VH-VL binders against Protein ULTRAPETALA 1 (ULT1). Designs and how they scored, part 28

Target 1, 237 residues: Protein ULTRAPETALA 1 (ULT1), of Arabidopsis thaliana (Mouse-ear cress) (q8gza8)
Amino acid sequence: MANNEGEMQCGSMLFKQEELQEMSGVNVGGDYVEVMCGCTSHRYGDAVARLRVFPTGDLEITCECTPGCDEDKLTPAAFEKHSGRETARKWKNNVWVIIGGEKVPLSKTVLLKYYNESSKKCSRSNRSQGAKVCHRDEFVGCNDCGKERRFRLRSRDECRLHHNAMGDPNWKCSDFPYDKITCEEEEERGSRKVYRGCTRSPSCKGCTSCVCFGCELCRFSECTCQTCVDFTSNVKA
Key: E = the ipSAE of ESMFold2; O = the ipSAE of OpenDDE; V2 = 0.75 times the mean of E and O plus 0.25 times the DockQ between their complexes.

## First folded at step 14 (VH-VL; framework fv_polzastobart)

Design W3 (from W1 with heavy chain S105E, light chain N31D; at its last look DockQ between E and O 0.21; V2 from the best seeds 0.00; counts 0 for: pae E 9.3 > 2, placed apart)
Fold by ESMFold2, look of step 14:
Structure W3 (fold): chain C 237 residues (1-237), chain A 122 residues (1-122), chain B 107 residues (1-107)
Amino acid sequence: as target 1 above (237 residues)
Amino acid sequence: QITLKESGPTLVKPTQTLTLTCTFSGFSLRTSGVGVSWIRQPPGKALEWLALIYWDDDKYNNPSLKSRLTVTKDTSKNQVVLTMTNMDPVDTATYYCAHSYESDEGYYFDYWGQGTLVTVSS
Amino acid sequence: DIQMTQSPSSLSTSVGDRVTITCRASQGISDYLAWYQQKPGKAPKLLIYAASTLQSGVASRFSGSGSGTDFTFTISSLQPEDVATYFCQQYDSYPLTFGQGTKLEIK
């Protein structure tokens, strides 16, 4: 496991221990909780995957696909479609997790807590314009092997992790904060790197800038993190 | 600010192929969660949903017409195109395109074009 | 396909009256139901979604209720501008389907 000096951040802050009790496949990451999930098709049976829950309200699903699958890192709606379900998009009820050995729909679990909170912050009158502004994903290259690793800049803490990585002239794959990896792990396919995680455009084409939530102690003298947030907000207003 | 407008021929002969274009403004098909549908209404009859295309190029066609329908989009031109083959007089209807935004609250048609009447006759 | 059955087919009533229209689905659709208003010669206008949630900018005299298979649309006090045909629509399953409508007129 990585030894993160000076930071006390843990995915266990997202849920109390008793809220996750009896859930199958729980893995607590840096700022997320991961659980086993699935979706059932009457024709194809169970599609099994891993759901990551973020404090930003983002939900991310990775499934077991053949090598070369173009839909790695799926939204819940995309996963529902990928599983072969042919109903209208109802992923809250059709994606399930295992609690006490039984399939339980996401809508009946605590796992949607942060997703629901982020949805409350958005007005229904703005639904044609999107629900929230977030920073696109960025990539940091390993000094040893040159492989790029995806950083999700959804929260202040995630932006700080990215700033720290950018400021480390000897950053390596083993310094990756989200998973224990080495240079042996496969790099994300180039066709996937174009997808940057924006809620309004998956590739972030047409975004005016990346937005940063700001850092209390910026390690870069030239960084204008608060200015990035203010600029994006002012352009949209 | 969201507007949609249908364009194309208003008179078509039986067996011909109909091509309708929906041109829209005030939104982009680059926006996550956005979809555009085609819906028709025969004179004096109920609405019939024909097809839907999402921002991520997911497509759904009404099964009753599945082999006759093709829906495509051109995001840079703010257009969605419906192609319907082998037209018959029973296909005479007002054709609408409509916007929707995918959300937790469901999928519904919140903005509609004015519609274009397409008559199919000999 | 899920069939949507509306009743009544037409309704004539006075300004200020309470209007009730029902919609029945051929199978359970939870609350995935919308109501539309269509005035003569115009496209439908969304009034209600999720069975009971009022669309932004829609007058508060309109309301909806129900879940499962039975749904109700209500105008608490009919106004002259409410003369229209009203449709329900399910969005639980593809194909998306509409009721055949209820024509509302003022006596």
Scores: ipSAE 0.007, ipTM 0.472, lowest interface PAE 9.3, mean pLDDT 75
Fold by OpenDDE, look of step 14:
Structure W3 (fold): chain C 237 residues (1-237), chain A 122 residues (1-122), chain B 107 residues (1-107)
Amino acid sequence: as target 1 above (237 residues)
Amino acid sequence: QITLKESGPTLVKPTQTLTLTCTFSGFSLRTSGVGVSWIRQPPGKALEWLALIYWDDDKYNNPSLKSRLTVTKDTSKNQVVLTMTNMDPVDTATYYCAHSYESDEGYYFDYWGQGTLVTVSS
Amino acid sequence: DIQMTQSPSSLSTSVGDRVTITCRASQGISDYLAWYQQKPGKAPKLLIYAASTLQSGVASRFSGSGSGTDFTFTISSLQPEDVATYFCQQYDSYPLTFGQGTKLEIK
């Protein structure tokens, strides 16, 4: 009786099966979900590729447009350019996936739910140093107390716990011992503090309207090593 | 706060090369989604987009001026440089650099430099 | 190139009046249109993007509408400080292009 202890691939936690069911070319990897994608050029037609979505928010495209195409690990923007599309850079709308037999822009899919503009930089810089798998902590709201509870996704077991919590619409924090998250804890991304009712930071940390610049090493825009600007505040001036 | 400032010669002779530098603060061209554009405006006329450089060194030039335009960036200095060759009196304009950021809505210019008037005259 | 045609080229109205400026694209640009205000001797200021989204900090009297080829910029109640030239700009495709501008004055 081979204990098929189903190695819960971290990729399986990224999306619900129902969310991916109608997508073409779905492959759930260990730490990514892969789907078939493409970009249409009026001149050259459809360039077909594979899109990998990572928990980090990174997106990687491997081009399959022509036999012998060596383009690997492209950004969506780079893929759009590679496809020969004539329009301005709008890869979220121009890159499509196949859902139910139709081309659907990425912007209209769930595939961008983890996308973070700052994450693109982390993936390139960390490839040279041992790929510290940036484990993204996730939060699940307790149905009983209404508080968000932190799930560390650093181990298979932790991933399983998170998966189970996400799969249970009536999940309660009493079911599992979770770290209590307070507004004073620095380990939480600032952006998440606002969602759980914490006071807005006077800095861009936790500011949902802020854009952070710099620091190619940091995945999160709330990193103190980045320069952040609140665009909404600057316009009032 | 995001700021941009154009610097360079305000007077250029015909056939000479114009070099303008955009120095900016409050953002970095190392940040994904960031772009800096050059736009010019002849006195009393409409705005004309010249060139755009993105954080990933992707560049776009106005095709009407493509052969004359070069855009480069120095991310360490927070600078973008525009070079325009074979200047003509018709190129007399206020030159602006502007910030753009990738959003779901696309690329538009949310911050501008004050502009620098460049006069081409013999 | 996508040509942007604004109408009118100039407009003189009274304080409190409703102002309407139109911009037409030579081809469909979806909602990839921005509106700018430029005061004399100043750089353009972004007012509206995505055809109808008001830039943060911009007065609510400004609005935009339209999609495809036809766009409208509106000032619901003209104020003295609104005297400026207004430009539309498409960012659907390169080269990025601007309208010729509409000069707005007060009678």
Scores: ipSAE 0.397, ipTM 0.723, lowest interface PAE 1.5, mean pLDDT 82
ESMFold2 (binder alone), look of step 14: mean pLDDT 91; pTM 0.933

Design W4 (from V5 with heavy chain S30K S32Y Y101H D103T; at its last look DockQ between E and O 0.18; V2 from the best seeds 0.00; counts 0 for: pae E 3.7 > 2, placed apart)
Fold by OpenDDE, look of step 14:
Structure W4 (fold): chain C 237 residues (1-237), chain A 122 residues (1-122), chain B 107 residues (1-107)
Amino acid sequence: as target 1 above (237 residues)
Amino acid sequence: QITLKESGPTLVKPTQTLTLTCTFSGFSLKTYGVGVSWIRQPPGKALEWLALIYWDDDKYNNPSLKSRLTVTKDTSKNQVVLTMTNMDPVDTATYYCAHSHETDSGYYFDYWGQGTLVTVSS
Amino acid sequence: DIQMTQSPSSLSTSVGDRVTITCRASQGISNYLAWYQQKPGKAPKLLIYAASTLQSGVASRFSGSGSGTDFTFTISSLQPEDVATYFCQQYDSYPLTFGQGTKLEIK
């Protein structure tokens, strides 16, 4: 009796099955969801690729446009360029997936649900150091207190807890064994601390409106050598 | 606050090369989605886009001037440099650098330098 | 290249009047259109992007509409400080291109 302990692939939690069922080339990995994607050039036709969506919000495209194409782990923008598209950079609209047999731009799909501009910085830097699988923390709203509770998705058990919470429309934080999140605790998105009433983080992590400047060697948004400024803060109301 | 400033010669002789520097603050060309463009405007005429350089060193030049234009960036100095060869009196214009940022709506110029008038005259 | 044609080239109106400027693209550009205001001796200022989105800090009397090939810029009630040249710009494809401009004056 082979205990098929179904390794709850963290990727399975990224999207509901109903959200992906009509998409072509769906592959649920351990920490990603993969789908078939493409980009159309008027000159060269369709470049076909595989899009991986990570819980971190990172997007990676592996090109399958021609036999022998060695392009691996492209950003969507890089893939758009690679496809030879003549239009300005609009990869969210130009890169498409197949849903129900039709080409649908990424911007019109759920696939960008986790996308943040800050995540792109993390993916390039982590290639050199051992791929610390950046597990994205998820939040589930409590039906009793209305507060969002943090779920760490770093282990199979944690993923299971999150899955169970998401599956329960009446989930309560009383059912959650985790401690109250304080401002001192590390947050996957530093910007989320602000929503909790915490002081503004100097990090651009998770901030889509932030501009970072600093070390040229460190492309990490979380590098201590970088300074991040929120553009919205400079808008003189 | 985002600021851009153009610097370089204000007078260039015909056939000479123009080199303009855009020095900026309040943003970095290391930031994903950020770009800096050069735009010129002849006196009393319309705006003409010249070139664009992105954070990832991707570059776009106006095809009408492609052979004459080079754009580079020095991220450490927060500078973008435009080089334009074989200047002609017709190239007399106010030259601007401008900031662009990737949004869901695409790339537009939200911040501009004050511009520098470059006169091409013998 | 995408050509942007503005109409009219010049306009003289009275304070308080409604001003309408049109921009036509030679091909479809979806909503990838921006409007700029340029005062004499100054750099262009972004007013509207994505055809209809008002830039932060811009007066609500300014608005934009349209998609595809035909776009409209409107000033609901012209103010003296609105005297300027207005430009449309497409950013659908390279090269980025501007309209020829509309010079707005007050009678």
Scores: ipSAE 0.374, ipTM 0.708, lowest interface PAE 1.7, mean pLDDT 83
Fold by ESMFold2, look of step 14:
Structure W4 (fold): chain C 237 residues (1-237), chain A 122 residues (1-122), chain B 107 residues (1-107)
Amino acid sequence: as target 1 above (237 residues)
Amino acid sequence: QITLKESGPTLVKPTQTLTLTCTFSGFSLKTYGVGVSWIRQPPGKALEWLALIYWDDDKYNNPSLKSRLTVTKDTSKNQVVLTMTNMDPVDTATYYCAHSHETDSGYYFDYWGQGTLVTVSS
Amino acid sequence: DIQMTQSPSSLSTSVGDRVTITCRASQGISNYLAWYQQKPGKAPKLLIYAASTLQSGVASRFSGSGSGTDFTFTISSLQPEDVATYFCQQYDSYPLTFGQGTKLEIK
């Protein structure tokens, strides 16, 4: 099961070892792969940094070119500007990594795999739900059989259905809102239980904000948005 | 299916400020790599690129217009807004908004709005 | 600013003929060049990007070539629906700039 537990589990599953071969500065984190990267200005020389690649498609760069840059998180486009290039925005071609001792543009590497997939997936999901940010899928367990059922959180109404199910201690498979289903339906195998949609990465503000549609128990415990504050205050009064 | 439509006044007096809205569908400015540009075409003349705003709010203006241009977006409304100050009769043109998705090589315009003619006259 | 100069400014040819339009950049732009078709009263339509890459859904009779400063746009066999004005555009550097156009007519 551990071999097939989904595309979003950890950084070691983002790329095959062969795909990262000979890249400089490879470090695998819990939910990212980090590599050394840079951008060259003919006037100012090389700006060197660390690139983090996330399964969400997010790309984060921490620049090392000046004191204090290590604290900032840059997009590749912002890093390209920061490096002092005068051309139009072309970060896929102008930001490089070192492979086998040579500078290789990001566009010629596997490192853009998730960025490109996120662009396609988000556009496809937004078309079916308008321009809404794609929230990741969640699972709710049946009180009777223990089977978990997938909830898609693509709209306000779908988020409310999930909130209501999480708040119901007696939730059953028969309460599943999308289709008529019973405990007789097979559960998704553990190896196929993957989260789809946006991750809870630091670069995705939609996932770090509250999703609350009229319940006191918000699924994001650190939420400070005015909607949650108002709801909590009004319910307590 | 990607569509864009320009809206705003068709007649503007000299010195006034022009505000044009691009309303689009079939894509989102939340989508990684997407951008919208404004381009104008004076009657019988070449196209002139005015401004570009990317999905991550990165912005570029044509420097020949010397801070007359402001471009903003409202992702919840699927809109991009161009504001151009101190209009002059030479600014009479058809104004287009156009979509592009970033490439390895930069920016070209794969979908265009129908355009709106703006006449600047006393 | 990179100036884009097209030649000729207008062109009249027969159906079935090969059409050639050139575009010259005032400085090197690698292959960062696009070609557009614009019919009267309509918005431009992208035909070619990266100097030679045909946009999806565009007829194969259209082609482009060149790199650096000199670029060529070709229609291998002119069709009646190809009557339009054609523009080149560089996207190497801001501001993005266009050629003045080539008006193509059938006679």
Scores: ipSAE 0.330, ipTM 0.705, lowest interface PAE 3.7, mean pLDDT 78
ESMFold2 (binder alone), look of step 14: mean pLDDT 91; pTM 0.934

Design W5 (from W1 with light chain S30E A50D S93H; at its last fold request DockQ between E and O 0.15; V2 from the best seeds 0.00; counts 0 for: pae E 3.3 > 2, placed apart)
Fold by ESMFold2, look of step 14:
Structure W5 (fold): chain C 237 residues (1-237), chain A 122 residues (1-122), chain B 107 residues (1-107)
Amino acid sequence: as target 1 above (237 residues)
Amino acid sequence: QITLKESGPTLVKPTQTLTLTCTFSGFSLRTSGVGVSWIRQPPGKALEWLALIYWDDDKYNNPSLKSRLTVTKDTSKNQVVLTMTNMDPVDTATYYCAHSYESDSGYYFDYWGQGTLVTVSS
Amino acid sequence: DIQMTQSPSSLSTSVGDRVTITCRASQGIENYLAWYQQKPGKAPKLLIYDASTLQSGVASRFSGSGSGTDFTFTISSLQPEDVATYFCQQYDHYPLTFGQGTKLEIK
């Protein structure tokens, strides 16, 4: 349906306002979101530019800030190289944005959401038939430590774990099946929200209950919200 | 399911050009973040990284080999090709191609081909 | 180039013993270091990346630690199948460089 085109290609619908809170230089365009970004080299200091995020997954960086810049539009990798950084290519960690006055690597932000989705779509291997159909991540708060833990909804088992966690008002990190996840202060990797999956559509009325593997409560064929699409895709894969 | 295999001549005369092909399956160089490297290991010696090519055609060569190295890819054939000019007996080594994925923290070689021994002698 | 120096160059220990191998970088590389196992006639196998993260499918007796210039690789209880050459690799700077290797044998 045409609703998918409106949801995917409007700049105002790429990220919710809350997801962009405290980011510097946010500009929402007709088909992109733009933010201030930079890359630091040991030799030359900070190179500052503007990053544009597109629903296609394209990332464009415009930089006017260094002598000898021959092209205004750069990929993040080209921008990293242009900034004079001496390290090996690591642009997801080396290109930063400013959130709340602090430099935050792109890898720790929601800004890579569409880039990551596009990389999955560009894979034409039949071998990814079951693993890449659902892109959504969700978060559940631990009752004990207050950290939110990331659930990747890529498989039936992962969807079931998320569904069970949401249905348990006393859910704790100890209920998570992975041994390396604890409530300790330094165990923050599993609680990072910056890698959120697809934005949940507020306009979807077809799913009033949890949509997970083995759940028979939703009208999958007529519901177009991303949650139901993700679940249906997991069932079909 | 990721596999890589090196192919090409196993015997090369000094001064000749070596061309090795890495043919792979289970991944594509159309996938963002994927890279293929060439690494060699002379008999009884340490591994030496030679070159890396990313899916977006970004390339990096070991500077110690100057302009002797060229790496190219053919995405439609799932192949990466290493060309190394002016071969010398010291270039005798097992040559590997290896897969890497551009992670947040850089790249290391998670899948390797079985290697092919290239001997350079008169 | 960043030179990676391993110690010891060879090591002979008994099954069940704890094995420790060190790797020193000629300059700081943060935690961008991997450890590999190579058995004779075979390609290397990745064991550890980011200095301490265990690769999927690798036995939990293998571990790594360190940052900056000094790194250690540990086998908590040596098994017969662990006989191999082990080496580190840095990926902080080009060219990517490897340690010279540590040959591990059982007495």
Scores: ipSAE 0.354, ipTM 0.710, lowest interface PAE 3.1, mean pLDDT 75
Fold by OpenDDE, fold request of step 16:
Structure W5 (fold): chain C 237 residues (1-237), chain A 122 residues (1-122), chain B 107 residues (1-107)
Amino acid sequence: as target 1 above (237 residues)
Amino acid sequence: QITLKESGPTLVKPTQTLTLTCTFSGFSLRTSGVGVSWIRQPPGKALEWLALIYWDDDKYNNPSLKSRLTVTKDTSKNQVVLTMTNMDPVDTATYYCAHSYESDSGYYFDYWGQGTLVTVSS
Amino acid sequence: DIQMTQSPSSLSTSVGDRVTITCRASQGIENYLAWYQQKPGKAPKLLIYDASTLQSGVASRFSGSGSGTDFTFTISSLQPEDVATYFCQQYDHYPLTFGQGTKLEIK
């Protein structure tokens, strides 16, 4: 019974001290690094907040724009919107931190290191270590009965099933190859659907650790769909 | 393959409300970074963006039409619905829904429905 | 709103010719610009995004360049199937806006 004590990387190990020393509002938590951040609206001015960076690549923002603001654990995109930024969603460029007294976009900082790695690791995970579940469970609606059916995306084969189902506008319950799911079977209760197999939280609605935009497990070189083609072309580049 | 299809009435009377449904496949609004937009094009004229809804239920409407537009999604049905109130003959156009994916750089429309012509006439 | 101005509004050229279309934004939009091809009775098709990145499956004769306010779309060698209206679109600010279009015809 190998105690896979997932070494909770202590927040102190996330970044080198020299990387953070010039940043304003640095707090090292148990499993995160927190920094002061903000977003500037032409109309409303600066919204100030706290950004937490997790080793999983997750980013959480607690807004401090006004006394009494109750916005907590926002995504950077949500914070950008909350700030009243008038531009299209470009939170990597619009959300800034203070470095050496200057506003620096997140995209120009080391703070996105884990975010970017998490996005990439979902792409490289074919080779060596134990297949960390990088895909949350997904649901596809049956064309016949309208019920949503759960797809587990823990293996390449499972990913393929989901991929095929998503590509088939006529997908139905009976198209499940292994699980004899019929339209007569009850749909999963909403309370169960909340659990999507995220390694971070069972109630996670989607995070960088469980949402994949494309990786070697869920993209297929032989597939002619645009998503797979794009992925394959980018990997070769 | 990503596909989108617009459905709804092709004829609307002035002052009535238009409801269009975009049914799509090949992607899910449960996927982070995904958005669906509505764009219209009057005959022989330029394209006009109407509204956008993201996977996280974030919504944006064209300010010129903001009070008239509502966009909603049904993730389970792979549908996005546009409602536009107080229709006028000037609103006669081909209405498109389109897929967008969040890149590091923003949102462009990589997949489009075929469009549906909506005529507003008494 | 960011206004996108295309030039020319219409163009008639010969097969094999180089075609150049320009798009100017009323303010800086960095590289947040896309180019679309629309054939009669069809939906627009994405050709180029991020000002210069060719969409997968699009012919290499299509290209885009520019940043800030001035952008250029180029067809290196016009083909008969390229007869269409071309649109630029900015996605830097809401509302998202399109150019008025450039109608491309063959002489």
Scores: ipSAE 0.663, ipTM 0.861, lowest interface PAE 1.0, mean pLDDT 88
ESMFold2 (binder alone), look of step 14: mean pLDDT 91; pTM 0.936
OpenDDE, look of step 14: ipSAE 0.657; ipTM 0.853
ESMFold2, look of step 15: ipSAE 0.330; ipTM 0.699
ESMFold2 (binder alone), look of step 15: mean pLDDT 91; pTM 0.931
OpenDDE, look of step 15: ipSAE 0.530; ipTM 0.790
ESMFold2, fold request of step 16: ipSAE 0.275, 0.322, 0.320; ipTM 0.668, 0.681, 0.700
ESMFold2 (binder alone), fold request of step 16: mean pLDDT 91, 91, 91; pTM 0.933, 0.931, 0.934
OpenDDE, fold request of step 16: ipSAE 0.470, 0.473; ipTM 0.766, 0.769

